# Designs tried in a protein design chat: VHH binders against Nicotine blue oxidoreductase (nboR). Part 2

Target 1, 204 residues: Nicotine blue oxidoreductase (nboR), of Paenarthrobacter nicotinovorans (Arthrobacter nicotinovorans) (q93nf6)
Amino acid sequence: MGDTDLPCVTGVLLAAGAGKRLGRGPKALLPYRGRTLVEDAAETMLVGGCHEVVIVLGANAQAVCARANLEPYRIVVNHDWSSGMGSSYLAGDAAAHTKNHILVALVDQPGLSVTTVGRLLVSHRPGRISSAAYSSLDSPRVLRRGHPMVIDAGLRPAVASTVSGDAGARVFLRQKPWLVDLIDCSDESTGEDVDTVEQMYRLL

## First folded at step 1 (VHH)

Design c05b (framework vhh_8emy_2)
Fold by ESMFold2-Fast, scan of step 1:
Structure c05b (fold): chain B 204 residues (1-204), chain A 125 residues (1-125)
Amino acid sequence: as target 1 above (204 residues)
Amino acid sequence: QVQLQESGGGLVQPGSSLRLSCAASGFTFSSYAMHWVRQAPGKGPEWVSSISGSGGSTNYATSVKGRFSISRDNPSKTLYLQMNSLRPEDSAVYYCATDYPEWSGEYLHADFDYRGQGTQVTVSS
């Protein structure tokens, strides 16, 4: 007797940051694979199995919309982006249909792949959070939780209630780590971000 | 690089005690919370216990509260789990974990948890 609509997954791409430490404009517009990071990430989420993709913009939203082809996606502008990543997560969560699971991804992780998205969606279990996890060559026996992650539709209200400041789902995951399944994606990516000039090699 | 190395598991009878250890390196141990997580065959991971960086705050899963005790020795960079009154349902691989944010700037900090290789605990007669 459950829901009459089949559950789907809404991709939420967090792209609201100013790229302050890089000093090269918004990270969303960084060149990647012949286009921009935001275009590549959003298409990867859609092709990987998300029913729709919501892109949360904030810093330089007008410039991002003017310079990237985002027509296939839903755009949410978070005018409170400077208060931290949590407000951007909440904006994306609010835009997604309440019955859908959310796959949340960060625009500055260029190793996001169709394989990783598909693996998370296939591995996802009801009532849980499925997090991509990564080991490094220097620490091959240690898995670290990362992005993207799938938040079960049933857990979204509880996750949203713990979000504040720069913490997205993190506070909930730390309070209830037994609800988190780690999905090894080390064969696809290191899970590393591009936050400083020294990390620009990750775009190569 | 963050490294976590668990030890102290083994085969014991119901009602026995075991003390697990986790040796940590590659980060400022006293600045980060530490956790114990377990996984039994065919089941998802289950959080067991957490301790704050200073050791001043501890928390336990309902299934182990009153039987297990988490502690840390910051000078030796070691986390412990004292397990008393062990039951067959405690049989699992036990992992040490930390919330150390190794590669993230402020925007992404603390979205990464590290987990060690694990130590096997088997409670049977």
Scores: ipSAE 0.000, ipTM 0.200, lowest interface PAE 13.3, mean pLDDT 78

Design c06a (framework vhh_sonelokimab_d1)
Fold by ESMFold2-Fast, scan of step 1:
Structure c06a (fold): chain B 204 residues (1-204), chain A 126 residues (1-126)
Amino acid sequence: as target 1 above (204 residues)
Amino acid sequence: DVQLVESGGGLVQPGGSLRLSCAASGRTFSSYAVGWFRQAPGKEREFIGAISGSGGSTYYAVSEKGRFTISRDNSKNTLYLQMNSLRPEDTAVYYCAAGEEYSWLDTYSPSEYDYWGQGTLVTVSS
C-alpha cells in the first residue's frame, strides 16, 4: 500500500483438491479465459492488491506446476491434502509472514474479481475478519458469508488453533461471529463454485 | 437458530418415486447451505445431496446423482429431495441438515452441519 510501515496482505489461494467429484482432474487446471483457473485466480489476487500470493497445491501438484504458469507466485505443496481443506489452510498460513494479514481465496470460485479483492482490502479493519458476502434475488436483504476473506494478522494464531479436518476458518467464525465484518460483493459475483459437471458453464 | 422438520417419508415399492420435504423455521433460511443425509440400520450417516443458500450450486453423491434431485424454495423456507427408481437398499432414515455457508464448507461431511431435523423413515419393500 502507500505507507511501507503498514502490514502487507499475503494472498493464500487454496488449490490442493483432486477434483474427484467433478471427474475432470484437479480444478486448478480447469480451462478458464484462455488459461487455467489457478493462473486466473492468482493473478486476480495480485492485481487486486495482495503483496504476494501463496498457492497451496496438493493432489497432482507436479502436473499443476508443469501445465500452469505459476512462476510469479510462491508454491506450497501440502502432502497431507487428503486429510481435508483445513490442512491446506494451515500450510498456506504457515507460509505467510506472521505480521501480514492474509486474504484467503478458493480456486474453484471463478467469480473472484479484482474489484472484490480491492474492496475487501480497502474495507478491512484491524482486529477483524472481513468476509465477502453475497445475496440472492430470492433474499436480496440477506448476506451470506463467502470467499475471499481477509484474516487480520493479530487473529491468525487464534484462527489456526481452531482449524482441523475440512473445517478451515469456519469453526473460528462460528465461535466468534462478532469479529466478522460482511462486505457486500453481490454486484460482482454470486459467490458460487464449480463442483459438478453441470456447473461448468460458470467457466465461460 | 433454525429448526428443520422432515416430511414425506413412507413405504414405497421398488421402482417407485417419493418426494421428501424439509420445512425450516427460525432465522433466514437462504443464509444456509442445506443437505440431505441418510442412515441405514447399523451404518454411519451418508451424504445424498446438498444445495447452496441461493440454489445456484447443487452437490450429489456420485452413486445417487442420476436418481435423486435436490431443490429449494426460499420463499417457502422449504428444501426438497425428489427420489426416483427407488431400490430396497435406499431404505433408511433421511435427515435434512443446515450449515452456515462458507466457501470451503465440506458439503459431504455431516460434521459441517449445525442444525438437523429428526429424520423421516423411507422404506422400500415388496
Scores: ipSAE 0.000, ipTM 0.220, lowest interface PAE 13.2, mean pLDDT 80

Design c06b (framework vhh_7d4b_2)
Fold by ESMFold2-Fast, scan of step 1:
Structure c06b (fold): chain B 204 residues (1-204), chain A 126 residues (1-126)
Amino acid sequence: as target 1 above (204 residues)
Amino acid sequence: QVQLVESGGGVVQPGRSLRLSCAASGFTFSSYAMGWYRQAPGKQRELVASISSSGGYTNYADSVKGRFTISRDNSKNTMYLQMNSLKPEDTAVYYCAAGEEYSWLDTYSPSEYDYWGQGTQVTVSS
């Protein structure tokens, strides 16, 4: 027991992308800090306060499992990964216990830190979505929503419903912007991901 | 101020390939989700493919899966659609669209995109 109790949160790490544009194989297996990007991201989520981590893999699932040490984590293979990120989120959501909040993170964002994860979990309020936020490129005083995001357990069915429909979660959030708390993480990262060879400096 | 300019359309025989380009200006391209839509005469406008602001995540209509590939180059403010194994049914005006990305979960219906190009004609005929 302590003065504060962190939310009971399942980390969902989205790692289903093929990394075709980078030409270095799956992004999940990119070298990062003496191991692989997927191993670093998953451990960061656990150390930052997630109760468990579900890793959603796709086309390269067998290669990722063979080359990365993922024993501490639960693996979900999304066979529909090529249809887009929404399907990978739904696979991860289905794997998480219904009573838990979900912290969603992307494997290709090396700026994910224990501090950022902890800040989101500590800041999270019941019935809300807590989004890491970063200074806008066009307006540095304006925060733009990014990853990771904590989705309250009570909102998960509504989010899943909008993702599986033609309209994304954005429609729900536009109608109820007061449900989203922007948590400034500009001091930890720019919110950028690694998509091209030129962006590999972000893995330093 | 904001512009989306499509290019690369034309007339091609069935089984051939075309590559469409969409050049964007007047906004922070790297912060916007992009999509390709198409509309045949007398038909509803339909999604062909979409791509997240980073390019890490893509979505395709069932009718084009395995044949078309969407990509983007944020350093050049340009989005592409590589169209392989073209069929007469692919004949349409192709539109580039841009929408401010609120989250990676966002999927865009035609009514939700903020900016649209003027369109480029693709005709697949013998």
Scores: ipSAE 0.014, ipTM 0.329, lowest interface PAE 7.2, mean pLDDT 80

Design c07a (framework vhh_7ubx_2)
Fold by ESMFold2-Fast, scan of step 1:
Structure c07a (fold): chain B 204 residues (1-204), chain A 124 residues (1-124)
Amino acid sequence: as target 1 above (204 residues)
Amino acid sequence: QVQLVESGGGLVQPGGSLRLSCAASGFTFSDYDMTWVRQAPGKGPEWIATIYSGGSTMRDDSTKGRFTISRDNAKNTLYLQMTSLKPEDTALYYCAKEGPYDFWSGYEDAFDIRGPGTQVTVSS
């Protein structure tokens, strides 16, 4: 007997940041492919195989909800968003059903694709963390871990317990690197963030 | 222009101590996680410790009892205090700029900016 279904996964989209370094308001509302980054990322996660998508908002959450069409998704407002991304992850984790795996993605990484999401979900193994990984033309044999990432339901409590403001899930990954499977997604994206005005070309 | 310049290495006897420094310029030092990495001849890079922008630290189990990472944000300087040095600690020691941009990033990021390194040789 074989089960051909994708694992039951809640997508958690981290979209709480203020975009202070860009000076253009919340990153969630940045224009992308005829809509907003948050709308594109959330739809990509859902179409790619997530059973539901939880969007974690923080900075200017009322403006984001008013200007983006987020009706198909579940919204969680993290009032502690300024304490760091770990706080937003914990809010998303708390909103997801305890039996589900989490696929976590960042709103400020353009190039998230249905193919990347599907590849991670198909590749995911019980008891593991499946990380999208990216190489560059300058270092084609070196995979750098990135987003999105699938956290197995069984590992979520341990990941949550190591998350603190500035340290985030890096603490867990450093302590237990053997639990991480790198899934090469270099053919779909570079894994690069949009954090400064100079990096806005990545939205083109 | 981002620059990292390590200093403080040298020849020491087993059981000795050294303090390494890394002078940073060209970026807002206090906003970034900073890392020490070493590479011995014929071996790959080995992570030693990271100090996060918020001040918390993460250290390798094999060295954390002997090595302490710290920072002085007013001086834009990263430190590694090394005690009870062993011949196995002989390596080129690098500091690396590791940004707080990525929730999952660490010293394994292939795009980490590194300094030229400072040589530590532990020999009698």
Scores: ipSAE 0.015, ipTM 0.235, lowest interface PAE 6.9, mean pLDDT 77

Design c07b (framework vhh_enristomig)
Fold by ESMFold2-Fast, scan of step 1:
Formats: structure tokens, C-alpha cells, sequence
Structure c07b (fold): chain B 204 residues (1-204), chain A 124 residues (1-124)
């Protein structure tokens, strides 16, 4: 056909955090563009080309399910969410079809766009990790790794093994930096998250 | 916004002990995982230890059993208790909060860092 199809990818949306810094309840339920942040992020992943979306909930999972319309998505509750983001990733990885690549996104980054998701999926190469990358005004010539990130199906067992061991995911990336492709998404977002009340303007 | 200020470094003998502190401001300290990193002269910065908001801990293999990370949420302070120190532990030690590029990014891209670090020198 001339063009290759987009790879079969499971979106894993990490939404397990308590949102304590904001004092506005769970970040997943923050108002964004006429709905909740979790609904917007999950739909963006699906519309952007993910075959399915797994949402990993933890803190206030019952309240999030009751207040957000998550029917189109697969919900996984991580009861070990307070141990850190790695445990939430492992829960999402375990729920994803083993043959699929995983696109990992964070619920508290409102700069996630259909364009960014699509760009990552189109750019993804077999056997690699494709990371959205962003430059800042302070360092416009330097790309920094960010989210979302596509983990090739073939690399998922090695990534999961590192996360579940004493080493952590950072050790995998440090040991194998040549496996990471930086995909410039600076035209779509700064890669910034919403952590404090002062940063809530990013949801406007 | 986020400030992490390290202290407690100094010169110590091999086999000795030293306690590092990191004072945090500009965020709700108890809600975040905080890490220790170190950088020896001429080497890349390496991860040493992380303590999560729930109190669980993780250590690099090179320091496991010798270093203990802890936090005092009431004082917004992170600690690294170092024991059985070796010449190879000589480095500038940095406190880091997971940033917008979090746990899945590269080391330097994945954290916020403030201050000059604190130098630990292990000399016989």
C-alpha cells in the first residue's frame, strides 16, 4: 500500500495519584475543556491511534469511576499506588495485550494532544522506545525526554523486569540509552505537568 | 518554585559514617518521591536511592545495606545515612524530586535539582 499501518498500541494512562499538592481532590477529576482531565486524556490517546486505553487508577478510584465517564476504557485499580509510579506502570503493563506496544501517558499533563500521540505512533520503530521530547526557553537547542512514551512490545518484558527489581526503570534507560528515539513535540506542548495551584492555569 | 538544598557533606575516613540532609521548600513534601543522586569527578551522575510518599524505599546495588534513606515530613527534610563508607563513595551528592519527565525519563531530565549539592570525600 505504500504506507505502513500504525503499530497496534495499548495506551496506558497513569492516573493513580492522590493530587495532595493541589488540594483539589484527585488530578484525574480536575475540570478540563468541559469534562474531566482523565476523560480528555483517555479520549486523546484513543483518537490519536491507540487500539485500546487502559486507565490505571489508585487513590480515590471509586470516586473517579463514579464521576468520570470511563465506559470506553479498561480500568485497572492499583491498590499499591502509594509505593510509586513504577507499580502503576506494572499494573497497566500486565493488563495490556502482550503483542502490543505500550504508549504511556500521565493524566496530569494537559498538553497531551491527538497530534503528539499520532506523531509518536507514526515515528515508532521496532525494538525501540519512542519518547516525546521538549525544548525549553532556557535551553531551546536541547531536547529533554518526556511523556508520552512508546515502549516496543519486544522491550516490555525487560522494562517490566527492571521496574519490578531493585534497579528501577531509570537503570534500564541508563544502561540502554541508544534504544531511545527523541521525537520533537515542542510545537505542541512544553511537557509540563500540573503539580501546584499556581500551575492550574495550564488547564485553562 | 521547587527548592531542594543539600547539606552534611565533608571528609570522612573509610569505614566511617556520615549523614546528609536535604531541606525542601516550594511544594508539599509529603506527597512526592524524593531521590539521592551522586556524581564522582569525570563520571556520569548516578542514582543512589529513592523514598516514596508512602515510605517505601529503593537502593542502587552499590549502596544497598550500607546507606539508609529516610524522610521527616513534619520538617520537610530528606536524609541519607551513610555507613561503611568507601573511597568509591567520594562524590557530590544531590537531592532530586521527580519532575514533569518523572521516573520514565533519563536521569537528568527526570528530576528537579536545586543548590550546589554536598561534597562527600572519603580519605584514609
Amino acid sequence: as target 1 above (204 residues)
Amino acid sequence: EVQLLESGGGEVQPGGSLRLSCAASGFTFSSYAISWYRQAPGKQREWVSTIYSGGSTNYAESVKGRFTISRDNAKNTLYLQMSSLRAEDTAVYYCAKEGPYDFWSGYEDAFDIWGQGTLVTVKP
Scores: ipSAE 0.017, ipTM 0.189, lowest interface PAE 6.5, mean pLDDT 78

Design c08a (framework vhh_7sr4_2)
Fold by ESMFold2-Fast, scan of step 1:
Structure c08a (fold): chain B 204 residues (1-204), chain A 125 residues (1-125)
Amino acid sequence: as target 1 above (204 residues)
Amino acid sequence: EVKLVESGGGLVQPGGSLRLSCAASGSIFSSYTMGWYRQTPGKQRDLVADIYSGGDTKYGDSVKGRFTISRDNTKNTVYLQMNSLKPEDTAVYYCAADRSEYDILTGYYDEMDYWGQGTQVTVSS
């Protein structure tokens, strides 16, 4: 049967950082739309079409779990979050079923929307990476890759190898820009994250 | 505001060594991913090496085992030690800084937040 044989999409929400630059505790717990960034992002991914959502926590994981309602989601704690920036992605990838595509999102991008998630899922092509893309502030005619993005199930091993420090796979993905489909989401968001106090206006 | 200034480039003979330095004029250097990229005429920029705020490093295939990236957060400086230089290493070398700690999946050379002006390295006899 067609529908039951099609790959599902696992949402992977990266929320492991300590928020040291912002100095206001973990970004996952920043107030947003009457709750927390992590709750809003995870719900948006699920409502937008992800079959399930895996939230990767690390810094202050116990505080995040105690203060945010994450019961509907699968929680993965990356105990090695401070050792490498790709380690949280690898933890999320390992938790996802091997035949599923991954939609990866960052917790500190408050512009994530149900429309953007749905647009990426509808636009996704086999063997490709579908990336949300946004107009550059310096060059409005230039479209830049951002989050979220959908990684085809067939490309996940090559991406994981790249993230784990395999220089050959990193060169492979970089030399094949045609594997990446840019999906214009400039009408939904600027694609910008919240990393410093000056950027907190993006939550408004 | 972050400004990146490269130094240490120049002319060197094949088999020689050079050490590039990149000084950041911003106060938040320790939270940035720092990288070195290079561009040869007629080609796009390629990753040489990057180093995350936590110290984890990644290298381009062509330089692995010959080049070493390091950082000194107290001096706001990132270094590239280049050994066993080859004519093929001739390029303009760019220092780059990235504010994101999670962008390794989207992180290619054109997605860095800040770029230096570049320093020429020429490997010739």
Scores: ipSAE 0.015, ipTM 0.212, lowest interface PAE 7.2, mean pLDDT 77

Design c08b (framework vhh_sonelokimab_d1)
Fold by ESMFold2-Fast, scan of step 1:
Structure c08b (fold): chain B 204 residues (1-204), chain A 126 residues (1-126)
Amino acid sequence: as target 1 above (204 residues)
Amino acid sequence: DVQLVESGGGLVQPGGSLRLSCAASGRTFSSYAVGWFRQAPGKEREFIGAISGSGGSTYYAVSEKGRFTISRDNSKNTLYLQMNSLRPEDTAVYYCAADRSEYDILTGYYDEMDYWGQGTLVTVSS
């Protein structure tokens, strides 16, 4: 029970998608701040306070590994990536040590920041899920749950049992909303992804 | 808690326009993010566009190329898809879908929507 036995946070970066809707190849390799989205997101998670980062790849995994500098990170290839994002979450969860909390992030959210990661880690409470939350300009008083989110080590088995398809943790969060702490990150990002050509301005 | 019924499909000539409607019944429609998908025979389901519960955020597939516009009217519990400059390859069954989390749409969880309509056929033929 010393300080060395305290749970650490494993970052799980979900980067398995083909980028099919965008039509620009895998989103992981999209140019961002002089490198790739996957490199920026993974470093942001590590610098922000994650003990380690697991990157879940799927579509074009070999090309992503060849073109991005991912040596500091653990790579997990999800060969079932086409079944939906839930399978990628489960692959990342399985790779993380059971005592650790997980901070889960999506590669297609270029607004992920060291400040947002740090805010979630500082705000995290035992036995809870800490979710980044964002207000829209047309609903500034309404916070909507988004990514990244910290899932407490004690909740991971229950979350994993409800994950299916592209739902990720959604089913669990809807069943047990009282376990979710919304952490306002509207000052750092809109929580929006890069899924279409019109949204590529977010990479500027 | 929400049921979706599409309407407005039919036969249209290339270059024509068509507006699809999706009528929602049930409570708290404004709490749902909603979107449009299509599926041609023998093809995968394809994302077209989505709109947040408030209507403030809209998202479109790259294949749309400015031809389609999604909108909603929460006072009428209705979702719309305006389709312009229609092409034969737009021939498909069009589905509306609803998700209780705006962030499932925003984070790429589009493919696993909570509620689906039965679909409406659009045929573009010359």
Scores: ipSAE 0.000, ipTM 0.165, lowest interface PAE 12.4, mean pLDDT 76

Design c09a (framework vhh_8emy_2)
Fold by ESMFold2-Fast, scan of step 1:
Structure c09a (fold): chain B 204 residues (1-204), chain A 125 residues (1-125)
Amino acid sequence: as target 1 above (204 residues)
Amino acid sequence: QVQLQESGGGLVQPGSSLRLSCAASGFTFSDYAMHWVRQAPGKGPEWVSSISSSGDYTNYATSVKGRFSISRDNPSKTLYLQMNSLRPEDSAVYYCATGPDEYSSGWYEYSFDYRGQGTQVTVSS
């Protein structure tokens, strides 16, 4: 009864940044759980249910490929990475088959889990965007959207048309919030990133 | 329309203090995290500090930790940055910033959507 022609989900892992604010080399290569952040995030996406994982590299791409075990994944090098995250989003989006949904994740969010990925994929509805969402102690009643997020195959061209500078999907999500389903992942993670030395405790 | 108006900058000697203010309008100030970002001549923007919507949680760049203090007054819709023990390397245009997300992530998707026109801080003898 199975329909093998239904869209699969391609994981898009954004890992192109230089880690300038952190000052410890590319964030992709930060030590995490006995390996690197990029290896952990990519495996989590694949094990969580993504058909394939596309890793978008930019800064120090050769060093990342030489030092991390990325053999199971598809690598895309974004030579325009310094123009902002939007160009990396577009490179990852372009690498995915047009019929697939994409699950977009950031390499610098170590709280990504197999459970969170699976929850988003199971919760995803046709024609919508499924965003992981997080509450905080200062806003326990309010869910704030975050990563990862699943963008329906049918919405990808419209989302891509709004991407510029440092913005990925957020401009589209802000303009069309009625298309976004917030999936509560507060029990799995805070949704916090590692951008500064003070935030490195999040790798523990 | 979101509007952020910074003030309080100026020319000071090393070791001095300044208090920056940011008046916010056009959005529900108490619902959003607020941030301070600076840009020195010839350099890109550098994140300085963040404060949660309630004011209960704060974070600071390593270069300013222990010297700067971020605070907010939700009733008056004002963000503050108390800068102590100022150094020449603190010289920059200081911007207050906000976005729809509570997180600060540098150049990734949680980057700041709104910032003001800035206030110039010059630390020079």
Scores: ipSAE 0.000, ipTM 0.146, lowest interface PAE 13.0, mean pLDDT 79

Design c09b (framework vhh_7d4b_2)
Fold by ESMFold2-Fast, scan of step 1:
Structure c09b (fold): chain B 204 residues (1-204), chain A 125 residues (1-125)
Amino acid sequence: as target 1 above (204 residues)
Amino acid sequence: QVQLVESGGGVVQPGRSLRLSCAASGFTFDDYAMGWYRQAPGKQRELVASISWSGGSTNYADSVKGRFTISRDNSKNTMYLQMNSLKPEDTAVYYCATGPDEYSSGWYEYSFDYWGQGTQVTVSS
């Protein structure tokens, strides 16, 4: 009965982008480990302990649904996706039950792992935001906030009120850093994304 | 107190180059993503380039891709924008901006809340 030992958490996977800079079609459909990034990320969130996973699609949503096996997940199509990531965050947040925490992840971050998801869920404290944090080889003693992050149910309305443009929870985290717990995930990933052809090595 | 001071603007002919600099103070420079915004008369402000805290990730607007290069020197607390093959439509006030250590999500751009006073770039004959 693992559910009674962990917070009730809805995974929110942000996958609405057009991938225009990469030029390989939507990033959600990038090949990864014999399937697509969106399939791998969503399964990782579910297996890692999320009660359910909401996938926020936007650009090429019909093609993503046709080509990826997303049947186990809830799909939200954000028709305002071109206004920036904030609108996709709000769409995903609105789809989650108000009593649940949310775990927010980005489809273009291939370092998402079951271990990282589980670590965040186990570490999460009431009234807090638990952010995965990463150090680089260039700055090994400095942790940087990254994704995924768990936003406590009680904080979700306040976080949502600050979301705009291309930012998710960023403005809230900047305003209230004392509410943020950094969970070191440097042993699992660098926390980096894939947005240019030169960065595709991160899918290896 | 965050301070961002732009320099390197000026008047140039089409096809020439300019290098903008942004001197940063009042925060731990290598902990923060940085970006360049521009605003032409009668137009909305747009993000033209951004760079992660380490310099390992960069993003560019389609209008400047292949012509502009963003870089940073964390030892000097300075960010740069190398602007090549300048066009009249690049005429704008260019603003340096900074934000927290959140990663770029690909086609998404960093959201910044601190901007400098701007430096004018004019591309004309």
Scores: ipSAE 0.006, ipTM 0.236, lowest interface PAE 9.8, mean pLDDT 81

Design c10a (framework vhh_sonelokimab_d1)
Fold by ESMFold2-Fast, scan of step 1:
Structure c10a (fold): chain B 204 residues (1-204), chain A 125 residues (1-125)
Amino acid sequence: as target 1 above (204 residues)
Amino acid sequence: DVQLVESGGGLVQPGGSLRLSCAASGRTFSDYTVGWFRQAPGKEREFIGAISWSGGSTYYAVSEKGRFTISRDNSKNTLYLQMNSLRPEDTAVYYCAAVDTYEDYWGESYAYDYWGQGTLVTVSS
């Protein structure tokens, strides 16, 4: 809501996974900054400028709703979550009004910041996809796509038609790279996620 | 576009170690997340591990049980798989694969766009 100069955007937070590889229950409920990953990510999206936030839950949805304070957000339960992330992307996309852009974020990326969200929303251009991008010290001039990303309302049906398995928008972005604007967020995060016990240091 | 070529396969005794290499040519190697897969005759392709474009994140299949380590050297455009405590069940063709995105799930073969031709590892006495 914050800035009326920003486009009208629905945040879509993908939080449906079981966290099987990590073995610590659903990633949505991992402790982070005195609360849970799902609460931190959703608030970051809202404060960063999203008009509303849709949280897509799946595995252990009842436990997540009981243990996390999600009252300010819209909850969508994806009963097909085990088929892969693509089904969760489609559920979140379907929940957003057809006229809105969507900003898609993953719950397991603790580096999500208000600055990154705001930068994407300010940078977004009609008819395009704005992707957060990350560089390395050995190749600081090379940006690689990551999350979060803003998908223009006009492109959402075409993007949705390419979604399958564990892929969100990736197939579309690979087929049409000229529609993608890379927004450098290397100063805020590495873009990396928490998938294994060894990576839990990223929750510090 | 990127071309990938695996090397280092061969015959190894059970309990032995082997290091596989994957050399990349074409586009800049540091643009890609890269991973290792294997396929035994008559079986589905199995994920082993992946390493992000920066080298900052590694992802392993639960079944690796700490025996395999993935690493990369962007200055040499090369990916490595260190394999320890090899078993007859590890006999397979080993493939390296690359994808130019961070957002995909690394454990799924369909997530990868570029594949090498494979190198055979036989673990036998």
Scores: ipSAE 0.011, ipTM 0.298, lowest interface PAE 9.4, mean pLDDT 80

Design c10b (framework vhh_7ubx_2)
Fold by ESMFold2-Fast, scan of step 1:
Structure c10b (fold): chain B 204 residues (1-204), chain A 124 residues (1-124)
Amino acid sequence: as target 1 above (204 residues)
Amino acid sequence: QVQLVESGGGLVQPGGSLRLSCAASGFTFSSYYMTWVRQAPGKGPEWIATISSGGSTMRDDSTKGRFTISRDNAKNTLYLQMTSLKPEDTALYYCAAVDTYEDYWGESYAYDYRGPGTQVTVSS
C-alpha cells in the first residue's frame, strides 16, 4: 500500500491583517471567485494536500468568522496582529503539531492554486525550505521567492526563534539561503499580493 | 548562457591566507546579491557571507573576523579574502547569485545560480 508520498503538512494561512492600505476592510473578506479570499485560499491548501489548515485571524476576526464559512478549518485569533505578520506566523506555528512541516500562505495572494500547493509538497525535501518562486516575462531567467513556503519540521524551532527576537526577524533566511529550494510556479501566478486599490485587478 | 566560475582554492598551511574569485557571465552581475557558501566533506552547506549590488555586506559571526567578501562590478567578479585559515576551513567553496525581495520576513535570499566550487584544503 501507499503509492503517494506527500509529507504530513499543516497549512498555515495568514489572514490577520486589517487591509489599511486597501481601505476596504479585512483582505480575508475580499470577494474572489464567488466567495471570499479566505475561503478560497483555505480550501485550495486543503485540496492541494495539506493534512489540516490553521487560519490565523486578527483584525475583524469576529466579522470574518460571521461572513465566511470556516468550519472545516482550525481558527487561531492573534490579538497582537497589529505588531506585524511575524506574530501571526508564531501563532500559527504554535497551533501546528511539532512533527509536521508547515506550508505558509498569505490570504492576499489570489494566485494560490491547488497545482502550486501540490507542486511544493511533492518537491519538498527533508531539512529544507521549499519556496514558490516567480519570474516575470521581462526577466524569465530570474526567480523571486514568494509564497507559499514549506518549512521543514526540523527547521521550525530555528525559524520561530528568529521571528520572536524582533531584531532578528530576517536573520534565518539571510544566514541560511542555501537551505531554500526555489520551486518555479510562474506558470500559475506572478506571486504578487493585493496591497493597494490599483492592484485590485488581480482579483478578477 | 549563465556561468559562475570559482578559482583561487588550493592547499594551504594553518595560519595562511587565500583569495577566492568568482567570475560571472551571462546575467546582469551588478543587479544581484552575491554570496559565498562552503561545504565540508560529510556536512551540509554553510553560509559565509553575502554582498549587495551596492556593496553592503552580511557575514557569519564565526568567520567574520577572518573572511572578507567584496565585489568588482566593472569586472563581473566576486571575491573572498580568507586569513588565519584553520583545518576546519577545509571545504568546497561555492559562489552563488542571489535575488533579494521583501516578504513578510523582510528581505529573503535564494540561489538563482550556483558555481561548481573551488576546493580549499588547510593542512600541514
Scores: ipSAE 0.011, ipTM 0.241, lowest interface PAE 9.4, mean pLDDT 78

